# Designs tried in a protein design chat: VH-VL binders against o27280. Part 9

Target 1, 266 residues: o27280
Amino acid sequence: MDSMNVPEVLEIKRIVEESESVKTFIFSWDFRREVRPGQFVMVWDFRDEKPMSVSLIDPVRSEIGISIRRVGEFTDRVHGLSEGDLLGIRGPYGRGFELMGRDILLVGGGIGMAPLAALADEATARGMRVDALVAARTADELLFLDRLEAAGVNISTCTDDGSCGFKGFAHERLLTLEENHDMAAVCGPEPMMFQVMRILDERDVPAQLSLERYMKCAVGICGQCCLDDTGFRVCAEGPVFWSQELSRVREFGRYRRDPAGRRVPW

## First folded at step 10 (VH-VL)

Design F24
Fold by OpenDDE, look of step 12:
Structure F24 (fold): chain C 266 residues (1-266), chain A 121 residues (1-121), chain B 107 residues (1-107)
Amino acid sequence: as target 1 above (266 residues)
Amino acid sequence: EVQLVESGGGLVQPGGSLKLSCAASGFTFRTYDMYWVRQASGKGLEWVARIRSKTNNYATYYADAVKGRFTISRDDSKNMVYLQMNSLKTEDTAVYYCVRPSYYEGYFDVWGQGTLVTVSS
Amino acid sequence: ETVVTQSPATLSLSPGERATLSCRASQSVGSYLHWFQQKPGQAPRLLIHDASNRATRVPARFSGSGSGTDFTLTISSLEPEDFATYFCQQWESFPLTFGQGTKLEIK
């Protein structure tokens, strides 16, 4: 069996509060194991295991960061950890983002900004112009603003309540922006991504979108993350998909499957 | 605009006390650790103190030269960091800088203008 | 603590010349070595972080190299505004420590 599939026990080097509900956990990483923005790792707290996106890739410091939103029992336990504590990490898995062109638009909602922040770092390091539309419910839930600014990203914010930036949803803000980009990367609530994708398609902007699904094995075997009707496995063929691929996915933006395999509407 | 502004410096006698303040603006202050660094006239830079974010329980760290005498604190609601200096010595004479580290605490990327502390009889 | 030593103490050069500044750590600091520029009456300004990465708005004529214990700051062609004092600083371990500085003065 591939050694990649065995969790490596890593010490938490640093913990950074991104928001009230999101923390970034930083680990030492051996970059002989390549990791790309958009890929995910399986995080094991020795009781349960969950997929998490990589939000920081720092080959200079030989570190990665994993941003985790507190949403349930597992994440509650993880958020209770301190620097010096241990977690199991296996991966990375999945298909990450591909960069192309000179100008890239990032559209992120909530914790969806995690993989996009990593992508922003790579894009700016390559000398690309990066525009980011960062969306959240409230100003306090906006993620990575100072980080993105420090990287040279041009930021536009959007909040549901208008507490910061444009009042409304990401796709509504996007409609007010006339400039096109060579490429777009999108990650957030699936209804948001669905609307954003439609706008980008109409504008003929190539777009990649990162999906979130219930994931068990992460290695394309169990089929728990299969998408109707294509049979795409989010853990293997994704989580990053091109808009053309997602256009073939009936369930995209409409429903997902829960751990029992039942259809759950968005 | 990201900015740090120190205040509270002045002349004090040996054994005296002084409290420095630093006002932060233009960034999410609560997520950062904060530092004090000092520089004697014509000399090099010296790390003085560090205070962690709330997530890290506001843990504090000090250079050996100031341990037991200096106290670093912060008020996130006001975007302020402080340095209470007690039992001041002549060797504490320096320009004191409030300093912000990079987002994930790798290097010092933002400095205040500094405030001068002079300890003299 | 990790002692950081810079050389030379003073460097006298003319505009247009190449400047090479050295920083040595008493023990390995990996790539966790940073460079600052300071002009009289001003706070230090970050130039290079993590041995070889230029900070934002730093001209391309500035470059950093090295790893472990030996580091170099290079200014390919000096401009009048580059004459200042330069400090290196390690962030491998606490306490954080700075070099004593190299004063770059006009010849």
Scores: ipSAE 0.779, ipTM 0.904, lowest interface PAE 0.7, mean pLDDT 95
Fold by ESMFold2, look of step 12:
Structure F24 (fold): chain C 266 residues (1-266), chain A 121 residues (1-121), chain B 107 residues (1-107)
Amino acid sequence: as target 1 above (266 residues)
Amino acid sequence: EVQLVESGGGLVQPGGSLKLSCAASGFTFRTYDMYWVRQASGKGLEWVARIRSKTNNYATYYADAVKGRFTISRDDSKNMVYLQMNSLKTEDTAVYYCVRPSYYEGYFDVWGQGTLVTVSS
Amino acid sequence: ETVVTQSPATLSLSPGERATLSCRASQSVGSYLHWFQQKPGQAPRLLIHDASNRATRVPARFSGSGSGTDFTLTISSLEPEDFATYFCQQWESFPLTFGQGTKLEIK
């Protein structure tokens, strides 16, 4: 426990290119530091440190996987690394997903499928029936389809451009899916999650949603990850929230904040 | 449906050459390392070769018995794996399987039906 | 290289009986030991990966156990379709190696 807040320098054991913009980095992991789907780690490249969702949790092989989308200077540098190179990892942090019932719906957009892929593995291992709605802009950006299929997950796809599966947004596809799930887990672009949450709330499906906010400390001290109106810290009380917790949050789905704390549109 | 289909086997004399092909379908071929495994009649299985994905620079690995004589390659645009076999020996007589590992590797999960290579005078 | 040895070479049993197949590695392979079933004229089929994890759609009567150097495949109550050859295989290090097989025959 006492080493949890100091980055441990780990060798990259394996790299898998999930898409042109997303790579999964796999590390050996000592599971005395327990990890739950929906928790995150801080990844340190010896210059900067950024939060990343855990996408693979494999205690049998003593491995953890972290999926990273190339979106800026930090992630560009990390994507340039090779197997054998080093990264610092601290964590895990945050509240993960809670599984309940027999039938779960996963709704993931883009890189948001990363924590849901980890959850799917746990759910199928517990004998749950897992349906996944995997969304992206294009077919080439749909993540983890082979992995989910191999785990026995029932997959529905949608793409904004219609290149694979349903043509349209995730919430539009959701309206065409059966409503008989005991719970849902949602992660992706916040506007998508807001629309999906609204539908699931109307259907009285218990839903957990995973949020992203700007983070510096990851341990709840700096306040940069706080949600308006509630004071919830995404790094401490989240990143996974129940839909009813988020229904009280004015900013959810409406705007985001830049590193200076200014409101910007989604 | 995930499938691997081998072709190119046949009868060849010692010292000859053959090129095996494996057509992959039903999965995202480019993300997987790919393998050849062989089985002599009534015998056990023997790993032959490995080719890594593009992310790992298509690195290749060979069993000692075939090193220098066999070359594994792949074409991600066509979902194909190849095994060029040169300087064939009678000991190379076997059914050759194209094999896909698990997504993050660690065990073999999909096998082709195999193609028979017979090396005989 | 890590030699993987299976025993017995042949096991003769009747449907409904319990089968126990053994696999031993010449050095520790941790949990990186996998089991395959092969019927004549067919490719191998994955049954158990990482010592004890059943592959998708493998019947619950198949189970695996062990770690380090000693591993066991158990079939709790044999069905007619279970009479086949079984291979174990280690993935701790290259070269990847297979056992020579256990042939499970109808008594």
Scores: ipSAE 0.484, ipTM 0.781, lowest interface PAE 3.0, mean pLDDT 89

Design F27
Fold by ESMFold2, look of step 12:
Structure F27 (fold): chain C 266 residues (1-266), chain A 121 residues (1-121), chain B 107 residues (1-107)
Amino acid sequence: as target 1 above (266 residues)
Amino acid sequence: EVQLVESGGGLVQPGGSLKLSCAASGFTFRTYDMYWVRQASGKGLEWVARIRSKANNYATYYADAVKGRFTISRDDSKNMVYLQMNSLKTEDTAVYYCVRPSYYEGYFDVWGQGTLVTVSS
Amino acid sequence: ETVVTQSPATLSLSPGERATLSCRASQSVGSYLHWFQQKPGQAPRLLIHDASNRATRVPARFSGSGSGTDFTLTISSLEPEDFATYFCQQWESFPLTFGQGTKLEIK
């Protein structure tokens, strides 16, 4: 049993309110446990444990950041915490993004920008040209714009209500963007990712997409994160998948399953 | 373009009061902690005060030399940070800078041009 | 509190020469040591953060090194605009403290 699979109780070092619904929690981290953009950790508040994507990977300061959207009882409790309070962290887990080429497109919806912000930092550090399409329902929900700009990322925005940038959905804005990327990385609501994937596949742009599923063990043992048709475990073979892998998954973009295993429409 | 513009400096007698203002633009002001740093003429730099973002309940911190006399505050709806200076002393004479830290903190990355406060009789 | 001491107080050099400025902290600050440039009548400008990372739009001739208590700012080949006062500053603990400055003068 690896020591990374045992929760470590860590002190919250800093909290940043990214939006009214999203906070980033920063912890000291020993980078002998390497962390890759697209990997996740299990966050334990001493009552319950949930998977969260790593949004900041800072080896210089020996810090990681985890961005958490307030969506229910667990995340409400975590959002009520202060600097100095404790959380349990185990991980990292999963397959992260792989970078290739010199030009990358990031397409993020809502909290899906969290792992993409970490990827943007790595891509720019490698000297890649990074374009990001940042999508949300409203301007106030666009995440990480200041951080991405400081990193030298070329940002395009879209909002459902038109309050910032293009009015409409991410895939509609994508049709108006240049098509000269070597790869793409996509994370956000699964219906958005499905539509974006189809456009990128038609354009022959290699794409990696990050999925979310219900998780319990996070190490591939319990089977709770399996995808229909392929048996892929999101916590082990994912959460990042190539678009070609997802083309074999019937459920992707069509429906999801609740914790009881029932089909639920998107 | 990120900008910090201080105002409210001037000449005041010992025991007097001044209120400095700092107008911020070009960034998401509400997410940053904000700082005041001062520099006496021909001398070094001294941290004066810190105010945390809303996520940390706007907590305030002060250098010992000004504690009890100065009050830092902010108005996120106007993108403003303030420094109320009471019971001013000759030793408070300095250029006062409004300063923004890096996004997740750790270093000062943007400075205003400063406003001069002169306390003399 | 952590006292930050700079040396030399004044450094007289000509354009094209290499400048080496030192900063010592009274206790370890890890890598949380930053360098600023200040020209007369102007606000400080961030040059180097976290010991060795150049800030945006800072020329490559500026470099920083060190960790713990001893830090160095190096300017590899001085340009006329580099003659200014340089401050180092620690962010390991409050109160945040600055060095007294090194004035880099044209010989």
Scores: ipSAE 0.464, ipTM 0.774, lowest interface PAE 3.2, mean pLDDT 89
Fold by OpenDDE, look of step 12:
Structure F27 (fold): chain C 266 residues (1-266), chain A 121 residues (1-121), chain B 107 residues (1-107)
Amino acid sequence: as target 1 above (266 residues)
Amino acid sequence: EVQLVESGGGLVQPGGSLKLSCAASGFTFRTYDMYWVRQASGKGLEWVARIRSKANNYATYYADAVKGRFTISRDDSKNMVYLQMNSLKTEDTAVYYCVRPSYYEGYFDVWGQGTLVTVSS
Amino acid sequence: ETVVTQSPATLSLSPGERATLSCRASQSVGSYLHWFQQKPGQAPRLLIHDASNRATRVPARFSGSGSGTDFTLTISSLEPEDFATYFCQQWESFPLTFGQGTKLEIK
């Protein structure tokens, strides 16, 4: 088995509060191990292990950042950690985003902005024009706004309650935007992604979408993250998929499987 | 628009006290560490103090020259940073800048206009 | 602490000329060296961060290079508005320290 599959114990260098429920944990990283936006790592707190998207890739400082939303027992424990504490990190895993063209649209919802923020940095570094539609339930849940602005990203916001930007959902805001882009990257709640994908397809904008599924092994062996009909493993063939690939996935936008393998509707 | 505005500078006698204020606007203040940097007339820049964000328990750090005399604090509800200066010395005379670091704290990217503190008998 | 030293103290040049400013650290700071521009009566302005990255709205004529202990700020062709004082600053370790500055004045 590849050495990359053994968790490396890393010290938390910095913690940044992105929102009330989201923190970014920054680690030193040996960039001889390539990492790309859209890939994920397995985070081990010496009790449990969970997949998390990489939200920061900084080769200048030899650092990566992992943004974690507090949603359960594992993440509660992690959010209780301080700078200097240790975590196990193995990976990266999965297929990341592919950049093409000159203009890119990012559509993100909630914690889905994590991998997109990393992608934004790469895109802007390459001299691409980056537009980002950032969605959240409320203004306080909007992520990475100052970071994206500093990177030169053109930001549009939308919130469910209208507390910031467009009042409504991401796909509704997208319908009001007339400009087309060379490609789009999407990550967020699956119902959001489903609607956004449909709009982008109608506009003939190539789109990549990052899926979230229950993952156990992260190496394509256990099959827990398999998608119905296609047999795609989110950890191996994904988590980033092209819209054409997802069009073949019956469950996309409709249901997912829980840890027991049962269908759970969105 | 991102902006930092200092206030509270003035003339004070040696041994006196002064409190500087910095009002921040145009960004998510609570997520940032904040800094004070000073510059004596015709001289270079000197780091004075740092205060961490809430996520890092508002930890404070000071330059050796001001340790025990200066106190940095913040009020996130008001988007304010403060510098309480006690036991002031003539060598503390300088323009004091409130400064924001980059998002993940790599460099200073936003500076206030500065406020002048003059310590003289 | 890491001492940062700039040279020369004063640089006299004419518009259109090439300016080369040096900054040396007493110990390695990797690429964690930044450059600031300051005009009289104004606050410092970030010019270059992390040795070679231009800050937002900084003209292409400005460039930074170097790593470890030796760094250079280059202005390929001086414009009248470029005559100012330039400071370098290390962010490798605390306390954060600045160079004493190079004054770029018009000849």
Scores: ipSAE 0.855, ipTM 0.927, lowest interface PAE 0.6, mean pLDDT 95

Design G61
Fold by OpenDDE, second read of step 11:
Formats: C-alpha cells, sequence, structure tokens
Structure G61 (fold): chain C 266 residues (1-266), chain A 119 residues (1-119), chain B 107 residues (1-107)
C-alpha cells in the first residue's frame, strides 16, 4: 500500500480562530506530496479519525491549513488542542477542484468555505477574477471573509437571518445576480448545493461541487461513501464532482446514508 | 477599507482605571482581530492583548493579565481596552490595530490615545 | 516569549544613502516578520509583511529579506520623508513582540 496511507504525526504550528465553532490548524507540509484545493486529509487524534478539507495551501512557507468545525466528540477533542500538540495526518485524498477560464464564482456555505478558500488563493494567484458568495446562518458564522478580501476576492454575503448581506439562502441570492462566470465551485450544505447547481445549469455555467459523505477508509475500499446508482465513491471519484456527474446521482440533494447505511433525508 | 478611530486623550490618577475605545468604520469587524499596543514616551511598542470581536474571545500578554480587560461591542463595531490600577509607568499612547491572524501583521492602526497617569 | 532584537538602535544617514536595519528573533519565526515605519506623533505604518512582501502604496525603495531568525530591512536610496523610527514585529506567536526600534536620523 502507498506510504501516503500511513498517518504522519505532525505538530500543530499555529491555530487560527475562524469563528466560535471553527478553527484552522496549520501544519508543516512537505510539498513533494502535492495537495490541491478540494482534496481532503484524514485527521487522527490517536483515538478516532475523520476526513477534513484542506483550507490553506502555502508552498512558500511549506504549510497547510485544515479548518475544523466543532460538531461532535472528535472535533471537541481536537478543538481542545493547543499549538505544539500532535495530530496524525494522512493523505491527501480525493479529486480536487479544477480551475478553468478567467472568471470564477465561488459559492460556499458554512464550513463548506474551507476548500473554497484554498481555491480562491490559487485562482487569484493565477490572475483570475474571483467572485465569492459566502453564506451562513448568521453573520457570526460567515467564514474567511477577511482572508478572501485580502486575496482580492469580490465578496457577497448571505445570511439566513439577514444579519449580514442578503437575507435568505445562497441560491436565492444567486438568482439576483445576473452575471455569468466561466466556472463555478460550490461547497456547503447539500440542499444549498443542489439548488445552486440547478441555477448554474440553467445558466450554462460549468460547475464543480464538493460533496460530504460518511468516509471511513478514504481509499475507496469500504464503500461507506458510495453514491446510489452511479457507484461513485466520494473519497475516490470525489469529493469534487462536476454538475454533469451529480446529475446522474439520484440521492444528491435528496438523501444521504448514515453510518449504518440507512437512507436519511436531508 | 477599514479604519480605526480611537477615543480622546485621558488624564488619570494613580490607582484609577482607564477605558479606551476603538471604533471600526468602513466595514464591520467581520472576522477581524483587534490588538492593543502601547508606547511609552520615547519607548518602543508593546503588545497588550487581542480580541476577536465577533465572538468575544480575548487573549492578554502575561504582563497585563489581571489588570487589563479587552471587550467588544459588535452592535457598534467598537473594541474597548480597560486598564486598572494605573501607575505612572502606564503613561503612554495606546493604539488599537487590526491583527491579521494568518499573516501576523497589524494594519490598519488607530490614531492612538494618549493616557497620562499623574498624581 | 519571542524576543526581537534590532540593530542598530539608531543611525545617521544622508539623503540618497543605502540604509540597512537588521532584526533577530530568539527563535525561528519562519517568515512571519513585519516592518513598520513610525514618525513622531503618528501611529506605526506597515511597510513590509511576510518578511519580504511590500505593502500596497509603499515605495519600492523599501525591501525586506530573511527567514527563520535573521531579517533585514533595506532602503536603497533614503529620501527626506524616510527619516523615522522603524520597528520589526514577529507575527508567528502570541504574545506579539516588537524590536526595540531603529531611529534613522539626518546626518
Amino acid sequence: as target 1 above (266 residues)
Amino acid sequence: QVQLVQSGAEVKKPGSSVKVSCKASGGTFRSYAISWVRQAPGQGLEWMGRIIPRFGKANYAQKFQGRVTITADKSTSTAYMELSSLRSEDTAVYYCARDDQYEGYFDPWGQGTAVTVSS
Amino acid sequence: DIQMTQSPSSLSASVGDRVTITCRASQSISSYLSWYQQKPGKAPKLLIYAASSLQSGVPSRFSGSGSGTDFTLTITSLQPEDFATYYCQQGYDTPRTFGQGTKVEIK
């Protein structure tokens, strides 16, 4: 088996407080091992292991960042860690985003902005024009705004409660925007992504979407992240999919499978 | 562009407390961190502490722990630094500044608030 | 805490001179080093960040170099408006710390 499947024990170099519930953990990274926006790593706290998106890729400083939202026991433990503490990291895994064209639209919701932040950095570095629609339930949950702004991204915000920017959902805000882009990258709650994809398809905007599923092995063996009908494994064929691929996925935006393999509606 | 505007000069007696304000304009706090840095007359710059106004988490330099309190009001986009048990050595210009968590630099800065502690 | 040591504490120079200021960190701070210019009665102004990145609006005569523990600020041709005090600052860890400053005076 590939050496990449063996967790490397890394020291947390720095921690960035993104929000009340989200922290970015920064690690030294050997960039002989390539990593792309949209790919994920498996984070091991020596008790459990979870997939996490890479949110920062800095080849100059030889660093990567992993943004983690506090949502359960594992993430609670990780959020309790300090700089200098250790974590196991293996990967990267999965298919990342591809950049196309000159003008790109990013649509992100909540922690879904993590991989998009990394993509934004790459896109702007390449001289692309980047527009970002950043969505969250409340203003306090909006992520990476300052970082995106510093990178030269044009930001539009959307909050469920109207506490910042457009009051409503991302797809609703998108409907108010008439401008088309050469490409779109989308990541967030699946119901959001489903609606956004439909709009983008109607506008003939090529779109890539990053899916979240229960992933156990990350190497396409266990099948826990397999999508119905297509047999797509989110960890292997994804997590980034083209809209045309997802159009073939019956469960997309409708239901997911829980750890027991049962269908659970969104 | 974000601008930081601080409250006016203060003259205080030893043992008293001072509270300096820093209002952000040209944008809300968003995810900004606000640091407080002071400068005694003819001396260098000294970091006192930092707050992330969005969720109110503050960190302090050990030298000032227990004596400094940094707070923020999101509704007014204003950060506050309160220093208690003032001493003559606390006479300084106090600055607020945006602290970039990723790059680690300060920009922009407030205009500074002169605090004079004298009996 | 990370200690930052600047050298020299002060220097005298003339317009047109090349000026070099050094900053040393007590431990490695990678490239998380910023340089500031401060004029009397004014707040510090960011010149360089990430050790070598020029802040927008700053003249190209200013440059920064270094990584790890040793850093340098260079002014290729000193201008009248450049007479000021300069500070280095590490942004690697908290507490944030500054060098003691370097005063650039007119010869």
Scores: ipSAE 0.728, ipTM 0.892, lowest interface PAE 0.8, mean pLDDT 94

